# Designs tried in a protein design chat: miniprotein binders against q53ft3. Part 88

Target 1, 195 residues: q53ft3
Amino acid sequence: MFGCLVAGRLVQTAAQQVAEDKFVFDLPDYESINHVVVFMLGTIPFPEGMGGSVYFSYPDSNGMPVWQLLGFVTNGKPSAIFKISGLKSGEGSQHPFGAMNIVRTPSVAQIGISVELLDSMAQQTPVGNAAVSSVDSFTQFTQKMLDNFYNFASSFAVSQAQMTPSPSEMFIPANVVLKWYENFQRRLAQNPLFW
Below, E stands for the ipSAE of ESMFold2; O stands for the ipSAE of OpenDDE; V2 stands for 0.75 times the mean of E and O plus 0.25 times the DockQ between their complexes.

## First folded at step 10 (miniprotein)

Design fa8
Fold by ESMFold2-Fast, scan of step 10:
Structure fa8 (fold): chain B 195 residues (1-195), chain A 83 residues (1-83)
Amino acid sequence: as target 1 above (195 residues)
Amino acid sequence: SVEELAEEIRWALEYIQRIYERAKKRLEQGDVERALRALQLAYKWAKIALERAQELGLTELIEEAQELIQQIEELMEKIRESQ
């Protein structure tokens, strides 16, 4: 019913059911995550009059979960992108050697989906600026990912004159990467949701 | 593809089956109100899954959804009779 996507990671579609109306995705190594996308898979909608409240949880200093409301997904708006980088636990010590004594802390956060009545959801206010306009922020995020990948790949480009024979290595012509990048960018500009 | 749609319906029915099992557990613990609320959610979602399976002509999933709906209805009736 639900999916959860983090850039550079496998999409999750197998939420853990923790109550009759509550579902959770684990986010290991959450300190490296800036954005998370939560979405409905599309075939099974919410029952009429219901939707999903999306929560983010991380372990506090005592290892207890701290739940924060990020936003909502509904049949009318079945996907949302959330910025969680500003919500991560990371209370630094005020003394200079505090960071040197970092004890292993579980780095697993969670995305929670609570199935609720739309009337109940309408009365709630998400934290700060976690939820963003889907089209604008998703387009910016995707463009940044494309730029990072293309720049990384092209940094290894060499002319044929500089190549040494290596039968065990595969090479992709730079023009093929450029053509893919240009095509993807053009399609994204025409329809941000083509991906 | 139809296979991908079928897989999502199967996955949804597994979640709904677990809602049903949780409702039975709530009932055993004496939490009738929460059990009934869980069964109502399971019922609504199971009917949606049935409708999608029927639309796609997925006979096995139609049968599975119908069996689950029947179990939910039977438990709801049992709860009502005991009130």
Scores: ipSAE 0.738, ipTM 0.911, lowest interface PAE 0.8, mean pLDDT 77

Design fa9
Fold by ESMFold2-Fast, scan of step 10:
Structure fa9 (fold): chain B 195 residues (1-195), chain A 83 residues (1-83)
Amino acid sequence: as target 1 above (195 residues)
Amino acid sequence: SVEELAEEIRFALEYIQRIYERAKKRLEQGDVERALRALQLAYKWAKIALERAQELGLTELIEEAQELIQQIEELMEKIRESQ
């Protein structure tokens, strides 16, 4: 149903189901990640009136997950790009000596998708700075990302995708990737803020 | 390809089956409201999966989706009768 992409990494399409309506993708070495793309695979849409709230989670100093709302994906807007580089534990610059007390763990962060009613989603406010901010710079970034994503995904069109060791990993039809790329590019050209 | 689309539908049905199983556990714990919401989500998604499987003529997945929908409907009916 869902996919998650980080530039230079293997695309993930097999989310872990952690509740009836909640799915997560693990992000190892998340400190090196600036942007994450979350998208629908295209075959199974959300039920009518529903969509997905996209969250970013990292463990705090007590090992408890801290969930931050990044944005949304819906049947009408089935892909989104999020900036996570400013949302990580211990990266805050609020205190002059905060960095000296940062408890840094090599823990895995997560992207979460919560399936919710569209009416409920409309009442929520994503964290600031999660979306790419400038239209011009975002358009250039998105075009480069689309090129890199398509090129990267296309590299798995052959036996390499089949040789994936994960038994729970789903495969995306090459045609779905191409259609997503073309649809995203078309929509971006019509409205740079559609995503 | 049709085989790759079938794979997406099959994995979706696995997710939906787990929603159904989680709903049953919620009922065992006395959380009827959450169980019913989970069953409603499972039902709606199972209907979508059935429609896609029918469009592609995937007999095995059609049967699997229909069976799951029936199980969901039966449990929802039991909950209704118990209220």
Scores: ipSAE 0.748, ipTM 0.914, lowest interface PAE 0.7, mean pLDDT 76

Design vd1
Fold by ESMFold2-Fast, scan of step 10:
Structure vd1 (fold): chain B 195 residues (1-195), chain A 97 residues (1-97)
Amino acid sequence: as target 1 above (195 residues)
Amino acid sequence: SDRERLIYKAKMAARWLRLALELARQGNTEEAKLAIEFAIRLLRRIEELATTPEEEEIVEQAIEAAQEALQLLEQGKPDEVEEILQEAIELLEELIQ
């Protein structure tokens, strides 16, 4: 359902499901990470009235996980860039990962995604520096991803009647999506690491 | 409270089932199955939170309906799924009240 991208690293598309509504990506060597991108794969949308709250966790000085709300992903905003460099422990509202016992190594941070009702998400306040400081990068990244996806998908569009039994519905073969991710990963590796 | 958690998760489960219904209508069978699987995971959690016989019976019936819908989609019978998913949604609405 979700993907997680860090500049210069392999894109992750297989989140670990740790609860009925919670997903986690591991971020090894998190000290070297400045930005993280969380996005929906497009395989399935959120149901109407639902979205995902995006959390970041790192081990504190006592080795205990510190979860902080970074922001949200929704059908209307299916990707978001977050700046996690310099993100320190702070006071926060209650969050759904707080009571969850997730086994991990001290050198590994995590991105958590909690699938929630939009009404519940509206009551939550993201840490002020994560999303706000990255709004320009978010806009640019979203436009680039949209343009890349459109151009790639268009090159593989088929209009033959021999499509699978949904003749009045447009579709994109799974292989095209996979090829787009491979191409995106290759291009990202060629880009400067300053995100 | 357990009741508040149950209602919250029931609202999410109902929304996943409504999405599954729309996806099944569109012929998006694999995505519909994923939506039903999300609903079933929520229903299993709701089952743990149910404390009254009435709640337990409604949840059990909703799980059964969702599982039946999933099996029909796996058998390539999406047309039979609509009524069963609607039944499951109505059961959850009754639980939510």
Scores: ipSAE 0.781, ipTM 0.922, lowest interface PAE 0.7, mean pLDDT 77

Design vd10 (at its last look DockQ between E and O 0.61; V2 from the best seeds 0.00; counts 0 for: pae O 1.9 > 1.5)
Fold by ESMFold2, look of step 11:
Structure vd10 (fold): chain B 195 residues (1-195), chain A 97 residues (1-97)
Amino acid sequence: as target 1 above (195 residues)
Amino acid sequence: SDREELIIKAKMAARWLRLALELARQGNTEEAKLAIEFAIRLLRRIEELATTPEEEEIVEQAIEAAQEALQLLEQGKPDEVEEILQEAIELLEELIQ
């Protein structure tokens, strides 16, 4: 019913059912993961009045799972991107391993999905700013891609006095690339999905 | 409490069975079977939570009805499941009351 995707990894579509209404995906090497996509496979919807609460879990120093609510998936929002990098135990706080900072071993974390009545979900508050809208994620990715392209293209810029063209080469003035970049950024601000 | 959880799980099971009924009416037999299987898992949890003989009897009957509906779908008889699914839903509504 659910899928789980991390950039650069194969999609997981076979959740482990751990209770009548709870499903889990394993995330090995979770400390290298910044974002996770959770989505409905589309074969069967939730019944009317139901949805899914999405949790993240990593073992604490005692080996107990600690579950944190990331957000929700529903028939109306069947796919969501969650930021998990801000949830790691060593981030910004004092604790035995964070204070030592000697060795960090990746451990298996889990994404949990709890199927619930919508009324029950309305009482829940997600941890921090874990949820990332698909629009925000697309905008962030696109901005980073545009910055990367501009920096790459700019590294090849030469002055007109330094040009040594051959008969088979074509050239584009650098200001054309800049104008395209600026126009693309402007259009993204108006409509992130204009493409 | 166990009673509060029982009521919540009964509401959820009824929702899955209503979806199964809708899917069966649409000819979506495999999806209807999946919805019934989710409901059965909830019903088995309700069975664990039941504390009175009345609750135990109701959930037993609801499980039997859901299993019969699943068998009819396996036999390629989706038109015959409506009555038995409605019976299971009514049993769950008694638990909620």
Scores: ipSAE 0.718, ipTM 0.902, lowest interface PAE 0.9, mean pLDDT 76
Fold by ESMFold2-Fast, scan of step 10:
Structure vd10 (fold): chain B 195 residues (1-195), chain A 97 residues (1-97)
Amino acid sequence: as target 1 above (195 residues)
Amino acid sequence: SDREELIIKAKMAARWLRLALELARQGNTEEAKLAIEFAIRLLRRIEELATTPEEEEIVEQAIEAAQEALQLLEQGKPDEVEEILQEAIELLEELIQ
C-alpha cells in the first residue's frame, strides 16, 4: 500500500505489517539520512474518512523506540516529504505504536504508518521541523533523488545486458538515461516547481 | 480503553468493507479483495477486544461474511458479494451503536 524513498538508496515498496492498522519501513544507517519520502503505491486508496499518520522512530540509549509524528498521507495528499535530520535527539510524543513490541537493532530507525480515521488524525500535532517548507531544501533532495535514479537505472541496464541478453527484453541505452537526467537537472535548476 | 479501541476499529472495518463493496461493483475485484483483507485483520483485533457474548457473536458473523465475500471474489463471482458485504457492514454498525 505504501512506499518509502531515501535519496541515494533503493526504493522500499514492501512495508512490514506489524499490526492490523500499522506498517513499518526499516531505515538502516539512519544518521546519514536527511529526508524521507512516504507515498501511497496506488494499488488501493484509503476508504472515505481515513488516512495514514506517518511516524519516525529511532532507538534511544536504552534501545527503546522514540516515536515522533512527522505528518500525514491521505487520498488527497498521497505523498509527503519529511526532514528527519533534526529529530534524532528529540523527545517522543504520545503515539499509537506505544503498545507494540517491535524487535529492533540499535543502528536502525523506522518509518511507521498508522492507518486512522481522519477525525483522529485531526487531533494530532506533527513535530514542527519535520515538513519540508523550503524550496532550496526540496531542490537539494530532488537532485539527490535524480542522481540515485540515474545510477540505479544505468546499473540495472548494464547488469541485464550482461546476464540475460534476449531479443524479448527491452534494454534502455545508458546514454538515453544520461540525456534524460541532464535535461531534467537543467529544468530543475531553472524552475524547481516545473513538475 | 478497550471499548474505545473496539468502536474505532469497528468504524474502520466498516469503511474498508464499504470501499470493497464499491470496488466490487466497479469490477475492481483485486482492489476489493485487498480492502476485505484489511477489514478481516481489523475484525480479528476486534474479536480480541470483545468482552460480551453478544459482541463476540456479531464479530464472528462479520468475519465469516467477509471471508465468504473474499472467496466469492476469488472465484470470479462479484455479483454474489453485495448482500454478504452489506450484511457484514450492518453487523459492524450494530457494534458501533
Scores: ipSAE 0.812, ipTM 0.930, lowest interface PAE 0.5, mean pLDDT 79
Fold by OpenDDE base, look of step 11:
Structure vd10 (fold): chain B 195 residues (1-195), chain A 97 residues (1-97)
Amino acid sequence: as target 1 above (195 residues)
Amino acid sequence: SDREELIIKAKMAARWLRLALELARQGNTEEAKLAIEFAIRLLRRIEELATTPEEEEIVEQAIEAAQEALQLLEQGKPDEVEEILQEAIELLEELIQ
């Protein structure tokens, strides 16, 4: 249902489901991360009147998780970019993950997504510095992210003759990925905030 | 409170089931299955939160209906799931009242 992407790293599409309505991505070496993208995979939408609250967690000086609300994803806004570099020394806020005993390593931060009613989400206030403030920065990051993904995907491209038979696997034609990339680039150029 | 949490989760479960119904109608069978699975997870939590025999019975029936719908989708019978999903939704609506 959800994906998580850090520029220069592999995309994560397999969140750990820690509760019926909560999903977690691990972010190793989080100190080097400036921005993170959270997005819907497009496999299943939120039900009507529901969305996702996105939280960031980092370990404090005692190794305990500090959670902060970054923002939201919805069917109308299926992706969001968050700046997390400035949050690493911040104070925690109320969060839905407090009762969860999630196994963590000291060097690993987490992105948590809580599926919630939109009405409940509207009552919450994200931390002020989490939103990417400049359109230019947003566009640049998005472009880097897209390029990284495209390059990664393209690196696995093989001709039909080079394919090893694997009946249990499905394959996506490279031209589909290219078309998606081109369409996304066009939309991004027209409106950097089209999602 | 436990009652408030029960109601919230019931509303959420109903919404997942409504989505599943719509997805099934559209022929999106795999997505419909996923939506039902989410609903079932919530229903199991609701079952734990139930405090009366009536609530327990309603939730149990909703789980059974959801599971039947899932099975029908797995069998490739999306046209037969609408009535069952509607029943499950109605059960949850009863629980919310």
Scores: ipSAE 0.099, ipTM 0.585, lowest interface PAE 1.9, mean pLDDT 82
ESMFold2 (binder alone), look of step 11: mean pLDDT 88; pTM 0.885

Design vd11
Fold by ESMFold2-Fast, scan of step 10:
Structure vd11 (fold): chain B 195 residues (1-195), chain A 97 residues (1-97)
Amino acid sequence: as target 1 above (195 residues)
Amino acid sequence: SDRRRLIIKAKMAARWLRLALELARQGNTEEAKLAIEFAIRLLRRIEELATTPEEEEIVEQAIEAAQEALQLLEQGKPDEVEEILQEAIELLEELIQ
């Protein structure tokens, strides 16, 4: 149902189901991770009125997981980017994974997904700086898309001497947009953070 | 409380079964089966939370209906599951009330 991606690593698409409504992904060597992307695979949607709360955990000094709410995924927003490099131990937090005794390797962190009613999710507050701002993320994405398009399109540029002379016109072949789109889709499917 | 937890999970199970019904109607049989399986996992947890004989009986009937719907989908009979899934949903609505 879910996928988990770290830049430069193989995508994970097989979460471990640890309860009727809870799923986890292991993140080995988490100290080297800055951002994690959590997304829905698209194979099955959430039922109407439901979504997923996304948690991050790392082992405390006793080897017990400390769960922190990062944010949410829903049918309307099926992917989210989280910054985890700045997170610290959060003691005394209330969370749905808190009663679970999950034993794991001391250097392995986890992403947890709790499938919940949207009304229940609305009552929860994510940690302050974990979620990447949607505005900033969109701006960066848009700038990278524009850069990609410009670089691709300019690769088809030819000198005036190589074209039929035109008084004041420059034009781009109609197929350039299609080729850019196909290349972009292919790379995005292989690695959503390819730029 | 156990009752509150039971109600929340019953609401979730009912929503999964409604999704399964819609997926089955659209011919999305494999996705419908997955939705029913999520509902059954929730129903089994509800069974642990049930404290009265009436709650236990309703949950047992809902599980049986969901399992029968799953079997029919596995046999390529999606048209026969609508009535059975509706029965399971109605049983869950009784738990919620």
Scores: ipSAE 0.789, ipTM 0.923, lowest interface PAE 0.6, mean pLDDT 78

Design vd12
Fold by ESMFold2-Fast, scan of step 10:
Structure vd12 (fold): chain B 195 residues (1-195), chain A 97 residues (1-97)
Amino acid sequence: as target 1 above (195 residues)
Amino acid sequence: SDRYRLIIKAKMAARWLRLALELARQGNTEEAKLAIEFAIRLLRRIEELATTPEEEEIVEQAIEAAQEALQLLEQGKPDEVEEILQEAIELLEELIQ
């Protein structure tokens, strides 16, 4: 449902579902990250009246996670870019992940997405100025990373006749990846600031 | 409270099932299945939050209906999928009253 993108890194399109309504992406070596993009893959929309609250978590000096609300993604605004540099003071808002025992390696940050009713989202306050409306250079990096992701994923495509059955492995039809890639690249070319 | 959390999750589950119904009508079978699966995960959580026998019975029936809808989608029976999803939605509306 969601993707997460950081300049100079492989795009992540497989969030870990940690609860019925909560998804997480790991961000190792987060000290080098200035911006993160969260977006919907376009394969399935949110139901009417629902959206996603986007959180950022980093380990404090004692290794405890500190969650901060960055902003939101919705069907009307299915992508958002966030500036996370400077969000290390321990200040924050509501923490829907706070009751969850998410123990992780020190120096690894996380992006959390909480799927919520729009009414619930309206009652929450993002940390100041985390959302960014436009980034010229980052748009170009985003396009290059999408190309790299599609090429990489396509290089591993096999027909079902070639697959070895394995219950531990997930498979995504190659045509779904192609449709997603084409739609996103078309949107990016028509309006680089559509996010 | 458990009741409040149950109601919020029931509202979300109902919305996922309404999306699944619309996707099924459009012939978007794989996405409809995903929407039903999100609803089932919410229903499993609601089951844990249910405190009365009445709540437990409604949730159990809604889970069964959602699971049947998944099977019907695989069989290509769109009219029956619509009917059973509508039933599950109505069960959830009873739960949140």
Scores: ipSAE 0.785, ipTM 0.923, lowest interface PAE 0.7, mean pLDDT 79

Design vd13 (at its last look DockQ between E and O 0.70; V2 from the best seeds 0.00; counts 0 for: pae O 2.0 > 1.5)
Fold by ESMFold2-Fast, scan of step 10:
Structure vd13 (fold): chain B 195 residues (1-195), chain A 97 residues (1-97)
Amino acid sequence: as target 1 above (195 residues)
Amino acid sequence: SDRWRLIIKAKMAARWLRLALELARQGNTEEAKLAIEFAIRLLRRIEELATTPEEEEIVEQAIEAAQEALQLLEQGKPDEVEEILQEAIELLEELIQ
């Protein structure tokens, strides 16, 4: 039902169901993670009047998970970007001796999704405004990145008459790049996380 | 309290069954089965939260109806599923009262 994406890592689409209404993704080496994207796969919607509350956990000094509410996903807002970098290192003393006594914790955090009634979700407040970007903001960022790549690639385009022979160079028709760009943009407009 | 948690989960189970009914009607059999499975998991939790014999009986009947609907979908009989799912939904509405 859900997916979880971290830049530079393989997307996760197989959450572990840990309760009748709760799903979890493991985040190994989480100290290197700044943002996490949580999204619905589109295979099945939430029933009308339901949604998902998104939580983040990391092990405390005793190895127990500390769950924090990050935000929500719903049929109307099926993906969300969360900043977790400020949440995963709240431990530590401002006192010099406390800072010098570093307790090694397991480097695995979790994203949890709790499927709930929308009325129940409305009564909850996310910690620290962890939701950094709307789907629209993520779409705008992705579109800008896509535009930048296309403009960069096309800046090297040459006509057949201007090509110089080289056994190590490969050339792709500009029309193929344009067609890919248009298809990707169309699909992104329909579902920001289709890829 | 257990009663409050039971009511909330019963409302959720009923919504999953209503989605399953809609999906089955549209011929989306695999998605309908998934929706019923979510409802059954909620129903089993509700059974743990039930404190009266009356609550327990209603939940057991709803589980049986949901499981029968799942079997009918597996057998390629989606038309028969609508009546059974509606029965399960009505049982849950009775529980919610």
Scores: ipSAE 0.759, ipTM 0.913, lowest interface PAE 0.7, mean pLDDT 77
Fold by ESMFold2, look of step 11:
Structure vd13 (fold): chain B 195 residues (1-195), chain A 97 residues (1-97)
Amino acid sequence: as target 1 above (195 residues)
Amino acid sequence: SDRWRLIIKAKMAARWLRLALELARQGNTEEAKLAIEFAIRLLRRIEELATTPEEEEIVEQAIEAAQEALQLLEQGKPDEVEEILQEAIELLEELIQ
């Protein structure tokens, strides 16, 4: 039902279900991670009136989990990007996950998702500075749109030797499309809101 | 006591079953099965939390109804699940009272 993505890593789509209403993703080498994307896979929506509280956990020096509320995912906001680079300092929050009932390697952090009634979620306060604006989700959608356009247009590429005479038909060299794609990607990476 | 936890989980289970009913009506059988499976996991937890004979009987009947609905969907009989899912939802509403 959920996915979890860290830049430069394979997307995770097979959360460990640790309770009837709780799901966990492992994050190895968590010290090098600054941001995590949590999203709904789209296989099934939440029921009306429900959503997901998203937590981050890292092991302390004794291997005990320290859980921190990052924020929420809902049908109305099915993906979110969370900054975790500052959360490894031990700012804890009240959490619904059991301590020490989850097997953990000392070097592995976790993302936990607790499926709850929206009324229950409304009473929770995320740890400050965890949430990132929805513009990062829009940037990733835009990148996927650009990749799709490039791949589609490239599938129709022809060489000059393959061009048929057609006075009413215009052609665009394939390298123009590539240059546009590269330039747009560069500008988007520099400023996701340049458009 | 754990009654407030039981009520919260019963509300959640009912919402999953209402979603399953809607999905089944739309012909989204695979998604309906998944929603019923989530509801059943909640119902089994409610069974652990139940402390009165009335609660225990209601939960057992709700589990049986949800399991039958799941089996009917697996057998390709989505038209037959509406009454059974509605019964399960009504049982959960009684449990919440």
Scores: ipSAE 0.688, ipTM 0.892, lowest interface PAE 1.0, mean pLDDT 78
Fold by OpenDDE base, look of step 11:
Structure vd13 (fold): chain B 195 residues (1-195), chain A 97 residues (1-97)
Amino acid sequence: as target 1 above (195 residues)
Amino acid sequence: SDRWRLIIKAKMAARWLRLALELARQGNTEEAKLAIEFAIRLLRRIEELATTPEEEEIVEQAIEAAQEALQLLEQGKPDEVEEILQEAIELLEELIQ
């Protein structure tokens, strides 16, 4: 249902379901992370009147997790970019993950998504510094994200001679991905918000 | 506290089932299945939260209905799931009252 992407890292599409309505992504080496993208995979939408509250957790000085509300994803806004670099020294807020005994390593932060009613979400206030503040920063991150995607996709590229016959499986030529990438870059350069 | 949790989860489960019904009607069978699966997970939690025999019975029936709907979708029979999903939704509405 959800994906998580850090620029320069592999996309994560397999969240750990820690509760019936809660999903968690692990972020190793979180100190080096400036931005995180959370997005819906498109496999299933939220039901009407529901969305996802996105939280970030990092260990405090005592090694205890501090959770902060970053923002939201919804059917109308199926992806969001969050700046987390400035949050690492912040204070925690109320969060739905506190009762969960999630085993954490000191160097690993987490992105948590709680599936909630939109009415409940409207009463919550995200941390102010989580928003991407500048168009330039957004553009730079987007470019890095695109590069990451291309690198990820290309890493699975095989020659026709290397392919194992699988009649039930569909394949996309690598050149299609490249063309898409080039076109997207061109459009991004023209209008960073074209999408 | 547990009653409130039960009600919230029941509302959420009902919403997932309503979505599943709509998706099934539209021919989005795979998405409908996913929605039902999500609802079933919530229903199982509700079952654990149930405190009365009546609540337990309602939840059990809802789970059975949801599972049947899922099976029908897996069999490629989306036209037959509407009545079953509606039954499950009504059961949850009864639970919420």
Scores: ipSAE 0.122, ipTM 0.620, lowest interface PAE 2.0, mean pLDDT 83
ESMFold2 (binder alone), look of step 11: mean pLDDT 87; pTM 0.885

Design vd14
Fold by ESMFold2-Fast, scan of step 10:
Structure vd14 (fold): chain B 195 residues (1-195), chain A 101 residues (1-101)
Amino acid sequence: as target 1 above (195 residues)
Amino acid sequence: SPEERLRERLIIKAKMAARWLRLALELARQGNTEEAKLAIEFAIRLLRRIEELATTPEEEEIVEQAIEAAQEALQLLEQGKPDEVEEILQEAIELLEELIQ
């Protein structure tokens, strides 16, 4: 139902279901993470009147989880970008994961998604510095990530004359990467929430 | 009281389960059978939790009937019989509405 994306890492699309209405993604080596994107896969929408509250958890010095509300995803806003780099010095607010004692390694954080009634979500206050999400912010962040990927991939481009024989390696023509980049940008411009 | 807190949690879960079943009904009507099954599975997980929260025989009876209806609907969809699911899902939704009241 949900995905989780961190720049420079493989996208996660298989959340662990830890309760009837709660899902988690593990974030190993979380100290290197500045932003996380949480989004709906589009396989199934929320029922009318429901949405997801998005939480971030890290282990404190005693190995206990500290959960903080980052924000929300809904059918109307199915993706959100959160800044997590500034959150580890604070104490967590009240959260629906509070009764769940999930044992974690010291280097692994979690993103939690709690599926809730919209009226229940309205009573909750996200930490003030976490949510950077709007359609515009999401589009800007995604565009930046696309640009960085394209530039990185293109830095390895060589002409046929410069290639050394390497029959076990797969090669993609630079023009194919450019076509993918342009197509993805076009889709973002037409529908920023298509992904 | 502790019983009042269990009742409040039960009502919230029941409202969510009913919404998942309504979504399942609409998805089944549209021919989105796999998505309808996912919605019913979500509702069943909520119903199992509601079963744990039930404190009265009346609550227990209603939840048991709702679980049976949801499971029957799921099996019918797995058998490729979405047309037979509507009445059963509507019954389950009505049971949950009774539970909420």
Scores: ipSAE 0.791, ipTM 0.920, lowest interface PAE 0.7, mean pLDDT 79

